# VHH binders against Putative glutamine amidotransferase MTH_191, part 33

Target 1, 304 residues: Putative glutamine amidotransferase MTH_191, of Methanothermobacter thermautotrophicus (o26293)
Amino acid sequence: CGIAGVVYKDGKLHSVGADMTRMLHALQHRGPDSAGFAIYGGLGLEENDYLLNIEVKDKPGLLDMVKETVELVSPIGSDEVIPSVENHIIYRCRITLESFSQLKPLIMDIDSIDDVIVLNGSHSFEMIKDVGSVLEIADRYDTWSKKGTHAIGHTRFSTESIVDRYHAHPFQSYIIPDITVVHNGQITNYWKIREPLERKGHIFETNNDTECIVHYVADKLASGYSLEEALEQSVKDMDGPFSYIVGTPQGVGIAKDQLGLRPGVMAENDEVFAVASEEVSLREVMDTSEVEQISPGEVRVYEI
Below, E stands for the ipSAE of ESMFold2; O stands for the ipSAE of OpenDDE; V2 stands for 0.75 times the mean of E and O plus 0.25 times the DockQ between their complexes.

## First folded at step 14 (VHH; framework vhh_vobarilizumab_d1)

Design j4 (from h2 with I99V; at its last look DockQ between E and O 0.95; V2 from the best seeds 0.00; counts 0 for: pae E 2.8 > 2)
Fold by ESMFold2, look of step 14:
Structure j4 (fold): chain B 304 residues (1-304), chain A 119 residues (1-119)
Amino acid sequence: as target 1 above (304 residues)
Amino acid sequence: EVQLVESGGGLVQPGGSLRLSCAASGFTFSSYAMAWYRQAPGKGRELVAGISSGGNTDYADSVKGRFTISRDNAKNTLYLQMNSLRPEDTAVYYCVARVWTHSGYSQYWGQGTLVTVSS
């Protein structure tokens, strides 16, 4: 797997969709099974608005049922249908909620419809994840035109047993707003991390290591940790070879396991910070001689 | 205007106990995560304990089993019960309020209260 992140330090809109597309494409060594993006800062939604992204099987009447379910909670604002592969569409709609706490319950109601899966709901970032190559997905969603302040992304290679849109990175937690994770590697003490979170009432939808990471980070943030402190604690608690990037509305964080067994490089100048699994990816967004390896146990946070 | 006012600091002997309080005003206290930080002279600030808006707690390894964080949402007050105090617990203790939003997080810091653990 390949992961990448880019942050523009000035907090202004830049072509981060194009940047991330080039970074992920450069990580391609064989045709990937899936790719994903979290692109922050460019949606421009009103304070109480959210964008839902919903995978809907192409069946008569099913999209209408989805719309009816949404409309029990919120009028639908702008919407869009994006054709995808394998007889599915991606339905995107803008909704208005009185509070963030209403988002997950609505997602669960929509998920209860057979052949419908909510891929995400968010306010400050656009999630794009699908099956296919980086370039196929980029053309399908027009990632080239997406602007924002920062982005994270992931590519996956064909060695994975389960391939679908829902299990592609990024993963998101709904305990606090708009936290995403992309990950390379594995957590070898996964169950030891998961059990305490389940006892606190966290609901795991998958057995995926990346879901474990995003719930862990969100739990620490919800308990009053700073992002840097949450990541520092994760490196102490988690075993195995891993590198991950967390996206937040304010920026990104990176963490690497104590043994440092997964690849990763980063670089920074006055304008931008970038991180990637390989140097060729990082150089798509900056031209610098000061590329550094992510050290064993290293945590780094960039907030705008 | 947001205010966080710590109290209850002082001089205490090793092995002793102390209870810190933080009175909060100017925001919806029950919606915020709350935390205690400390800063020893010449050192950076470090997290001591945190408590979510829903009451879930978490502790730094150095204080686990000795310190207890709690909150009283009816009185807008955060507490830290500190037992089995050690000289290395000597620091200025700060009350912190945090909330995560779609734009990131907001935080507020108190002025701090000094805890000195010595004979």
Scores: ipSAE 0.449, ipTM 0.791, lowest interface PAE 2.8, mean pLDDT 88
Fold by OpenDDE, look of step 14:
Structure j4 (fold): chain B 304 residues (1-304), chain A 119 residues (1-119)
Amino acid sequence: as target 1 above (304 residues)
Amino acid sequence: EVQLVESGGGLVQPGGSLRLSCAASGFTFSSYAMAWYRQAPGKGRELVAGISSGGNTDYADSVKGRFTISRDNAKNTLYLQMNSLRPEDTAVYYCVARVWTHSGYSQYWGQGTLVTVSS
């Protein structure tokens, strides 16, 4: 797997979609994969508006059921259908909620429909994750034209596990607004991390260890931690080989396991902060002479 | 105007107890996560304890079992009960309010209260 993140320091809109596409493409080495993006700062939604991404099997009447379910809670302001592979479509719709706390329950309601999976709901970022090559996905969703202030991304190799959209990165937590994670590795003490979170009332949708990471970080932030502190604590508490990148509306952070068993590199200049699993990805957005190796157990964070 | 005012600091002997308070005003207290930080002389600022808006608590390993963070939303007040104090707990303690939104986070800091643990 490959992971990448990029932040423009000036806080202005840049072609981060194109940048992330190139960064991820550089990390793609083999076969039909999945890839995902979280692009922050360019979505431009009104207050209390959210964008839903929903995987729907291409069956007669199923999309209508999804729309009806959504409309029980919120009017649909705009929507689009994106054709995808394997007899599925991606339905995207803009909704309005009275509060952020309404988002997760709505998602759960939609998820209860057979052959329907909510990929995410967001306000300050656009999530794009699908099956296929990075370039195929980029073309399908026009990532090249997406603007933003920062982004994170992931490429998954087909040799690791079942490739589907739902388990594709990024993962999102709804403990706090618009936090995402992309992950390269495995959390070996998964149960020790998940149990305390569940005791706090956090609901897991999968058994994926990547979901555990984003809930962990989100919980720390919700408890008053800074992003850097949350990531540092995660390195202490989590076992196994891992490198992960977190995205928030504020910025990006990377964490590397204590033994440095998964790769992580960083490059930074006056304009850009970038992180990735491999240097070749960083070369897409800046001069490689500025690349630094992230040390085992180290975290790097940049917030705008 | 947002204000966080810490109180309750002072001189205490090792093994003693103190209760810090932070009076908050100028914002919706119940919507914010609150935390206590401390800064010892010559050291950086570190998180001591945090409490979410929902009441979930977390503690630094160094204070776990000795310190208790709590909040009273009706009084807009944050507390830190410190028991079994040690010389290494000597620091300026800061109250922090933090909230995460779709645009990021906002935070406010108090001026701090000095806690000295000495024989």
Scores: ipSAE 0.551, ipTM 0.827, lowest interface PAE 1.0, mean pLDDT 93
ESMFold2 (binder alone), look of step 14: mean pLDDT 85; pTM 0.846

Design j5 (from h2 with T101V; at its last look DockQ between E and O 0.02; V2 from the best seeds 0.00; counts 0 for: pae O 10.3 > 2, placed apart)
Fold by ESMFold2, look of step 14:
Structure j5 (fold): chain B 304 residues (1-304), chain A 119 residues (1-119)
Amino acid sequence: as target 1 above (304 residues)
Amino acid sequence: EVQLVESGGGLVQPGGSLRLSCAASGFTFSSYAMAWYRQAPGKGRELVAGISSGGNTDYADSVKGRFTISRDNAKNTLYLQMNSLRPEDTAVYYCVARIWVHSGYSQYWGQGTLVTVSS
């Protein structure tokens, strides 16, 4: 699998969708079966607005049922239907909630509809993930035109007999707003990490170790840790060969396990910080002789 | 105007105890995660304990079992009960408030209270 991240230091809108598309395309040999993006800073939503991103089987009446369920909680603002593969559509709609705490309950209500899966809900970032090559997904969602301040992304081989979009990276946690993770490798003690989080009442939707990572980091942030401290603690607590990138509304963080067995490089200049599984990806957004390997146990945070 | 005021520091013998308080004003205390940090002479700041707005706690390994963080949302006050104090606990202790919003987080720091543990 391949992971990548890019951050513009000036906090202004840049073509990060195009940047991430090029970075992931350069990693396509590591994962031709699916790709995913979290693109931050460009949505421009009003304070209490959210974008829902919903996978709906393409059959008569089902989308109307989804809309009716949403409308019990919020009028639907702008919306969009994006045709996808395998007889599904992606329905995106803008909603208004009184508080963030209403988002997860609404997602659960929509998820209770057969043949419907909410991929995410968010305020400050756009999640794009689907099956197919990077370029197929880029054309389907027009990632080339997406602007923002920073982005993270992922490519992978599918090893599943069942193709689904929900289990593609990035993964998101709703413990706090708008946190995402992309990950390469494995957390070999994930049960030991997961069990305390479940005892606190946090709900896991999958058995994927990437979901474990995003909930762990979100929980530390909710408990008063800084992002850097949360990542440093994760490297101490988690076993296995891993590297991951976390996305937040303020920037990105990276972490690599103590043994350092997964690939990763980074570079920085006055304008841009970039990280990727391979140098060829990183060079799509930066031309420098100062490419650094991510060291065993290293944590790095860039916040705008 | 946001204000965090620590109190309860002082000189104690090894094995003794202290209770630190942090009085908060100028913001909605119950919405914030709260933490205690400390800074020993010549060292960087380190997290001691944190508590979420919902009351979930977390502790640095060096203080687990000896220190207890708590909060009283009705009194807008954060506490740190420190038991079995050791000389290495000597530091200035800071109260910190943090809240995570859609744009990231905001934080406030107190002025600190000195704890000295010596024979």
Scores: ipSAE 0.370, ipTM 0.753, lowest interface PAE 3.5, mean pLDDT 89
Fold by OpenDDE, look of step 14:
Structure j5 (fold): chain B 304 residues (1-304), chain A 119 residues (1-119)
Amino acid sequence: as target 1 above (304 residues)
Amino acid sequence: EVQLVESGGGLVQPGGSLRLSCAASGFTFSSYAMAWYRQAPGKGRELVAGISSGGNTDYADSVKGRFTISRDNAKNTLYLQMNSLRPEDTAVYYCVARIWVHSGYSQYWGQGTLVTVSS
């Protein structure tokens, strides 16, 4: 697996979609599996508007059912259907909610429909994750044209038993708005991390340890931690080989396990902060003369 | 002040065993990853084994299956059980604390203990 993140320091819109596409493509050493993007800063939604990405099996009447379910809670302002592989479509719709707290319940309602899976709901970033090669997905969703201030991404190699869009990275938590994570590795003390979160009332949708990471970080942020502090604490509390990158509306952070069992590199200049699992990815967005190895147990964060 | 004091080194025959200890003080031992490094004559320092605060372990390929790193947080002590020792294991072994704080990462080293494997 490969992970990458990029932040433009000036806070202006840049071609981060294209950048992340190149970064992820550079990390794709094997055949197509899955890839995902979280592109921040360019979505331009109004207050209380959210974008839903929904996987729908290509079955007659099913999309209508999804729309009807959504419309019970919110009118659909705009929508599109993106053809995908394996007899599925990706339905994207813009909705308006009275509060962020309504988002998770709506998602759960939609998820209750057979052969339907909500991939995410977001306000300040665009989620793109699908099955296929990085370039195929880029073409399908036109990631090349996507603008933003920063982004994170993931490319997966078939190391896991389940290859689907729902389990593809990035993962999102709805504890706080618009936090995502991409992850290389395994949290070996998963249960120790998850249990306290569940006791606090956080709802897990999967048994994927990557979801645990994003909920953990989100919980810390909700409790008043900075992103850097949250990541540092995660390195302290989490065991196993891992490197992960978190995206928030404010920036990007990377954390490496205490033993450095998964790779992580960083490059930074006056314009760009970039992180990745491999240097080859960083070369796509900046001069490699500035590349540094992230030390075991170290975190790096840049917030605009 | 961070202090790491290694012990347990000595002369051993090939195939023999040694157990190294590292007494740690001056920091919250249980909160940080620890490691063993070694430096053979004429060679650079290399990682031998590491252990996270939670007990996750990693080993150099050259020592996998022969060495075991462990820790006793109650005693603030790091251990390295070395079995099936080989002449190429001859080196000064260092206890290392990987201490990271806000925006920082530091490694602290002990004085080292000499392990000599010879017939």
Scores: ipSAE 0.000, ipTM 0.244, lowest interface PAE 10.3, mean pLDDT 91
ESMFold2 (binder alone), look of step 14: mean pLDDT 87; pTM 0.868

Design j6 (from h2 with A35S; at its last look DockQ between E and O 0.90; V2 from the best seeds 0.59)
Fold by ESMFold2, look of step 14:
Structure j6 (fold): chain B 304 residues (1-304), chain A 119 residues (1-119)
Amino acid sequence: as target 1 above (304 residues)
Amino acid sequence: EVQLVESGGGLVQPGGSLRLSCAASGFTFSSYAMSWYRQAPGKGRELVAGISSGGNTDYADSVKGRFTISRDNAKNTLYLQMNSLRPEDTAVYYCVARIWTHSGYSQYWGQGTLVTVSS
């Protein structure tokens, strides 16, 4: 798997969707793929507004059921239907909630509808993830036009027989608002990480290592850790070969396991910080000869 | 204006106990994660314990089993019960409030209260 992140230091809107598209394409190999993006800073929603991002099987009446469920909680503002592959559409709608705490319960209610899966709900970032090549997904969702302050992304190098949109990276946690993770590697002690989180009452939707990472980091933040402290503790607690990038509304963080077995490079100039699995990806957004390897056990946080 | 005022520090013998309090005002206390940090002379600040708005707790390894963080949302007060104190627990203890929002997070620090553990 390949992961990438880009941050513009000036806090202004830049073509991060185009940047991330080029970075992920440079990481792509031949074969069946999936790709995902979290694009921060460009969504421009009013306070208490959220964007729901819902996979709906393309059959009569089902989208109406989804809308009816949403409307029990919030009037629907602007909305959009994006045709996708395999007899599905992606339905996006803007909603208004009285508090963030209403978001996950609403997501769970929508998820209870057969043939419907909520991909995410968010305020400060747009999630785009699907099956297909990076360029197919970029055309489908027009990632080239998406603007923001920073983005993270993931591509899967796979010949696996089952692929679905929900299990593509990024993963999101609802323990705190708008935190995402993309991950390369394996958490070999994931049960030891997951069990304490479940005892606190946090609900896991999957058995995926990356969901475990994003919930862990979110829980530490919710318990009063700084982002850097949360990432430092994760490197101590988690076993296995891993590298991950966390996205937040303020920037990104990176962490690499103590043995440093997964690839990772980063570079920085006056305008941009970038991180990627491979140098060719970095060169899509920077022209620099000074590329830094991410060291074993290293944690870095870049905030705007 | 946000205010965090620590109290309860002092001199105590090894093996003794102290209870720190932090009175909070100027914000919706129940919405914030709260934590205690400490800073020994010549060292950086380090996290001691944290408690989420919903009451979930987390502790540094060095204090686990000896310290208990708690909060009383009705009184807007954070507590740290410190038992089995050791000389290495000597530090200025700070009350910290943090809230993570869809815009990032905000944080506030108290002025600190000195705890000295010596015979």
Scores: ipSAE 0.564, ipTM 0.841, lowest interface PAE 2.0, mean pLDDT 89
Fold by OpenDDE, look of step 14:
Structure j6 (fold): chain B 304 residues (1-304), chain A 119 residues (1-119)
Amino acid sequence: as target 1 above (304 residues)
Amino acid sequence: EVQLVESGGGLVQPGGSLRLSCAASGFTFSSYAMSWYRQAPGKGRELVAGISSGGNTDYADSVKGRFTISRDNAKNTLYLQMNSLRPEDTAVYYCVARIWTHSGYSQYWGQGTLVTVSS
């Protein structure tokens, strides 16, 4: 799989959707599988508003049930149905909550509905993840027009395990607001990472090791760590081959395992900070004369 | 305005104990994580201990088992109990508030309190 991240240093809105699309497309060496985006800074939601992305099987009455469930907690301000592949639709709705702490319980309630999966809920970024090629997904969701300050993304190949939207990257944690991760690799000491988090009361929705990463980082941040400190600690605590990129409302960070078993590169100029699993991805957003290899065990962070 | 005021620092012999306090004001103390950082002479600032709004704690490996971070939300006060102090614990200790929101985070630092561990 391939991972990428891009940050515009000036903190202004740029065509990061288009940039990430090109970056991910460059990483897509095989046929269509899945791809995902977290695009920060351009969603422009009002205070206390959130955007839900929900996978719904195309079954009569099911979408109505989803809407009714949401409306028990929050009015739906706006919504749309995005046709997807197979027999599923993506339902997006804008909701208002009194507090961030209400978001996870609502998500859990919706997830309890058969043939319904909440992909995410967010305020400061737009989640786009689906089945298909990068370009197909880009067309479906019009990623080309999406503006933002920074973004992370992932493209998955068919040789990997279960291919579905729910397990597609990015993964989000709701320990803190709007944190995401894209991951290339495997955490071999998964149980050692997950158990302490569960003891702290964090709820896991999957057995995917990528979820462990985002909860781990989120927990560290919630405990007072900086992003850089959290990533550095993760490199110490996590075993196995991995590179991962984290997105927050503040910026992007990349971490590489201690042995450097998964690739990671970075390029930076006065305007842009970019990271990726391969240099070819970086070429899409800047001159690669300034490309650096990320060293084993190294983390790189840029916050606006 | 967010204010953090540390106290309790001083000179102590190796093996001794100190209790630092941080009085917080200007924000909803109980809603946010708090941390202690320290900066030794000639070194950078490092995280010593953190405590979440929910009371979960984390520690640097160098202080684990010796230091205890705690909070009293009713008093808007953060504490650091330091036992079995060592010369390498000598540093200025800072109380830090890190506030995460949908827009990112803001961080606030106290003025610091000096802890000197020396025979």
Scores: ipSAE 0.411, ipTM 0.775, lowest interface PAE 1.6, mean pLDDT 93
ESMFold2 (binder alone), look of step 14: mean pLDDT 87; pTM 0.872

Design j7 (from h2 with D61E; at its last look DockQ between E and O 0.92; V2 from the best seeds 0.00; counts 0 for: pae E 3.0 > 2)
Fold by OpenDDE, look of step 14:
Structure j7 (fold): chain B 304 residues (1-304), chain A 119 residues (1-119)
Amino acid sequence: as target 1 above (304 residues)
Amino acid sequence: EVQLVESGGGLVQPGGSLRLSCAASGFTFSSYAMAWYRQAPGKGRELVAGISSGGNTDYAESVKGRFTISRDNAKNTLYLQMNSLRPEDTAVYYCVARIWTHSGYSQYWGQGTLVTVSS
């Protein structure tokens, strides 16, 4: 799989959707599988508003049930149905909550509906993840027009295990607001990472090791760590081959395992900070004359 | 305005104990994570201990088992109990408030309190 991240240093809105699309497309060496985006800074939601992305099986009455469930907690301000592949639709709705702490419980309620999966709820970024090629997904969701300050993304190949939207990257944690991760690799000491988090009361929705990463980082941040400190600690605590990129409302960070078993590169100029699993991805957003290899065990962070 | 005022620093012998306090004001103390950092002479600032709004704690490996971070939300006060102090613990200790929102985070620092561990 491939991972990428891009940050515009000036903090202004740029065509990061288009940039990430090109970056991910460059990483797509095989046929269509899945791809995902977290695009930050361009959603422009009002205070206390959130955007839900929900996978719904195309079954009569099911979408109505989803809407009714949401409306028990929050009015739906706006919504749309995005046709997807197979027999599923993506339902997006804008909701208003009194507090961030209400978001996870609502998500859990919706997830309890058969043939319904909440992909995410967010305020400061737009989540786009689906089955298909990068370009197909880009067309479906019009990623080309999406503006933002920074983004992370993932493209998955068919040789990997379960291919579905729910397990597609990015993964989000709701420990703190609007944190995401894209991951290339495997955490081999998964149980050692997950158990302490569960003891702290964090709820896991999957057995995917990528979820462990985002909860781990989110927990550290919630405990007072900076992003850089959290990532550095993760490199110490997590075993196995991995590179991962984290997105927050303020920026992007990349971490590489201690042995450097998964690739990671970075390029930076006065305007842009970019990271990826391969240099070819970086070429899409800047001159690669300044490309650097990320060293084993190294983390790189840029916050606006 | 957010204010953080540290106290409790001083000179102590190796093996001794100190309790640092941080009085917080200007924000909803109970809603946010707090942390202690320290900066030794000639070194950079490092995280010593953190505590979430919910009371979950984390520690640097170098102080684990010796230091305890705690908070009293009713008093808007953060504490650091330091036991079995060592010369390498000598540093200026800072109280830090870290506020995460949908827009990212803000951090606020106290003025610091000096802890000197020496025989």
Scores: ipSAE 0.308, ipTM 0.701, lowest interface PAE 1.8, mean pLDDT 92
Fold by ESMFold2, look of step 14:
Order: C-alpha cells, then structure tokens, then sequence
Structure j7 (fold): chain B 304 residues (1-304), chain A 119 residues (1-119)
C-alpha cells in the first residue's frame, strides 16, 4: 500500500486533486485494487451544509428510496449520480443540518436500507474512494479538476484479499468534524487501543485498524489535545509497523511507529509541503532536491 | 471579551497538595474542551491534563494518578487537583479552552498561575 499528502501553505485553492492523482499513480506498482482521496478546502459549502456520498446498487426504485429517506431530514440542495463498477452508482447530495451531531444519525438511517451504504458525510472535504486503478478512479470522478488547499490519499496494490469501497481508505470519525486517516501498515495492539474507546461510547463499524486510528485521534482532540500532541501520544500507545497521515480542515499530520519500519519521505519548500511512501511520488508535486526520510517515532503537523 | 483567569497557585512543599481554578467568561464554556498546560522556565509549554465538553479526561504520563482535572459547567470553572507534588511540577500553569470546528482549531489561553514546589 501507498499513502501520500500535499499541503499548500498559502491557504488558497490549488489543483490538489490533480496533484494527488499523480502522487498516487506514481505509487501504484501492480494491477489495480483500490484508491482513495480526501480533498480539503475546495468544497465551498454554506456553513450548515454537508455533502453525502452514498453507494447505491443500480436497480429500479432504490435511489428514490434513498432520496426519500434523506428528504425526511433535509431538502436535497444539489445532487449527482456517478456510475461505478459492480452494478452500483455513487449518489452525492448536498443537505442542510442544524448541527454536526445530526450527521451520524442520518448516515445510520440511510445505511439501514438494503443494498445502500453511506461512504461518508462531510463539510470541508470531498471523499473519493472506489475499486480500480488510480487512473480509472480519477477519470470516473474527475479528480483532475478538483481544487483545494490540501489532500491526502491512499492506493492499494493487487492482493488476494477481498476489497470494497467502504473499507478503502480514507477512514473517517464522526465525533470530531471532518477528520480522516490514511494508513500503511498494521496496529498490532489494536484491541488495547479499541477497548477504552468503546467504553467511552465510540461506535466501531469495522474491525479495520485504520478505523481505530481515526477514532483515537478524534478522541484526543475532543479531550483537549492539540493535533501534534494527539499524534505524539498515538506513537507511544500504538504498536506495530505503521505510518499514517491524518487530514483535518486546517492541514495534515503524519506519524510513524517507533521502529520506523514503513518507508516514508517528505519535502517542503516555500509553497508546499508533501509526504509520500516513496520519493517518486513527491517528484510529482515539487522539486525533490531536499528530501527527508521520516524518522522512527516521528510526528509532524502542517497546519495552514 | 474572552477571559480565562487562573488562581490557586503558590508555594508548596514536596508531597503537598494544591487546587487550581480557572474562571471562564465571554464564551459558551460548556461547548469547549478544556486543558491545563504548564511551562517551566526555559522550557516549552506541555500538556498536563485535558477534559472534553462531555467530561472525558486525559492526563500526561508524568501526572497520571496524582492530578485530577474536572469542570463545573454551571460555574464556568475548570479545576486541577494536584496531589503528591514534586519539585519537577514547578511551573506556570495555564488554562486553555479549545473547540474543533469545520474550519479547524480555535483556542484561548489564560495568563497563568505560578506553582512552586520546594522545601
């Protein structure tokens, strides 16, 4: 697997969708499996608006049921249908809620419809994740045209395991607005991390260790930690060969396990910060004359 | 105007106890996560303890089991109960309010209260 992140320091809109597409494509060494993007800063929604991102099996009447369920809570502002593979469509719609806390309950209601799964809901970023190669997904969703201030992404190489859109990275937590994670590696003590979070009332939808990471970080932020402090504590608490990038509305954070076994490089100039699993990926978005290896146990935070 | 005013600092002997308070005004206290930070002379500020708007707490390893953070939303007040104090706890202690929104972090800092642990 491969992960990447890019941040434009001036806080203005740049072609981060194109940047991330090129960065992820450079990491894709074998046949297609899956890829995912979180593209921040360009969605442009009004303060109480959210974008829902819903996988719907392509069969008569089902999309109408989804729309009716959404409309019990919010009028649909704008929407679109994106055809996808395996007899599915991706339905996207803008909604209005009184507060962030209403988002997860609505997602759960939509998820109760057979053959429907909500991939995410968000305010400040667009999530794109699907099965296929990076270039196939980029063409399907037109990632080339997406603008923003920063982005994170993940690509997975062909494996023998079963994949689907919901379990592709990025993963998101809903206890803090718009926090996402992409991850390479494994959290070998995930049960030790997960149990305290469940006792606090966090609801885990999967057994994926990346979901554990995003809930951990969100919990620390909700308890008064800064992002850097949350990431520093995660490196102390989590075991295993891992590296991860967290996306937030203000920027990105990176963390690498204390043994430093997963590859990772970063580079920075006056305009941009970039991080990737491999140097060839960094070359897609900046002059690579000054490249750092991410040190064992290292945490970095880049906020706009 | 947002204000965070710490009190309860002072000189205390090793092994002693002290209770810090932080009076908050100018914002909706119950919506914010709150934290205590400390800064010894010549060192950076470090997190001591945090508490969410819902009451979930976290502690730095160096103070776990000795310090207790709490909040009273009706009084708009944050507390830090400090027991079994050690000389390395000597620092200026700051009250911090934080809220995470769709646009990121917002935070406010108090002016600090000095705690000195010495014989």
Amino acid sequence: as target 1 above (304 residues)
Amino acid sequence: EVQLVESGGGLVQPGGSLRLSCAASGFTFSSYAMAWYRQAPGKGRELVAGISSGGNTDYAESVKGRFTISRDNAKNTLYLQMNSLRPEDTAVYYCVARIWTHSGYSQYWGQGTLVTVSS
Scores: ipSAE 0.423, ipTM 0.775, lowest interface PAE 3.0, mean pLDDT 88
ESMFold2 (binder alone), look of step 14: mean pLDDT 87; pTM 0.861

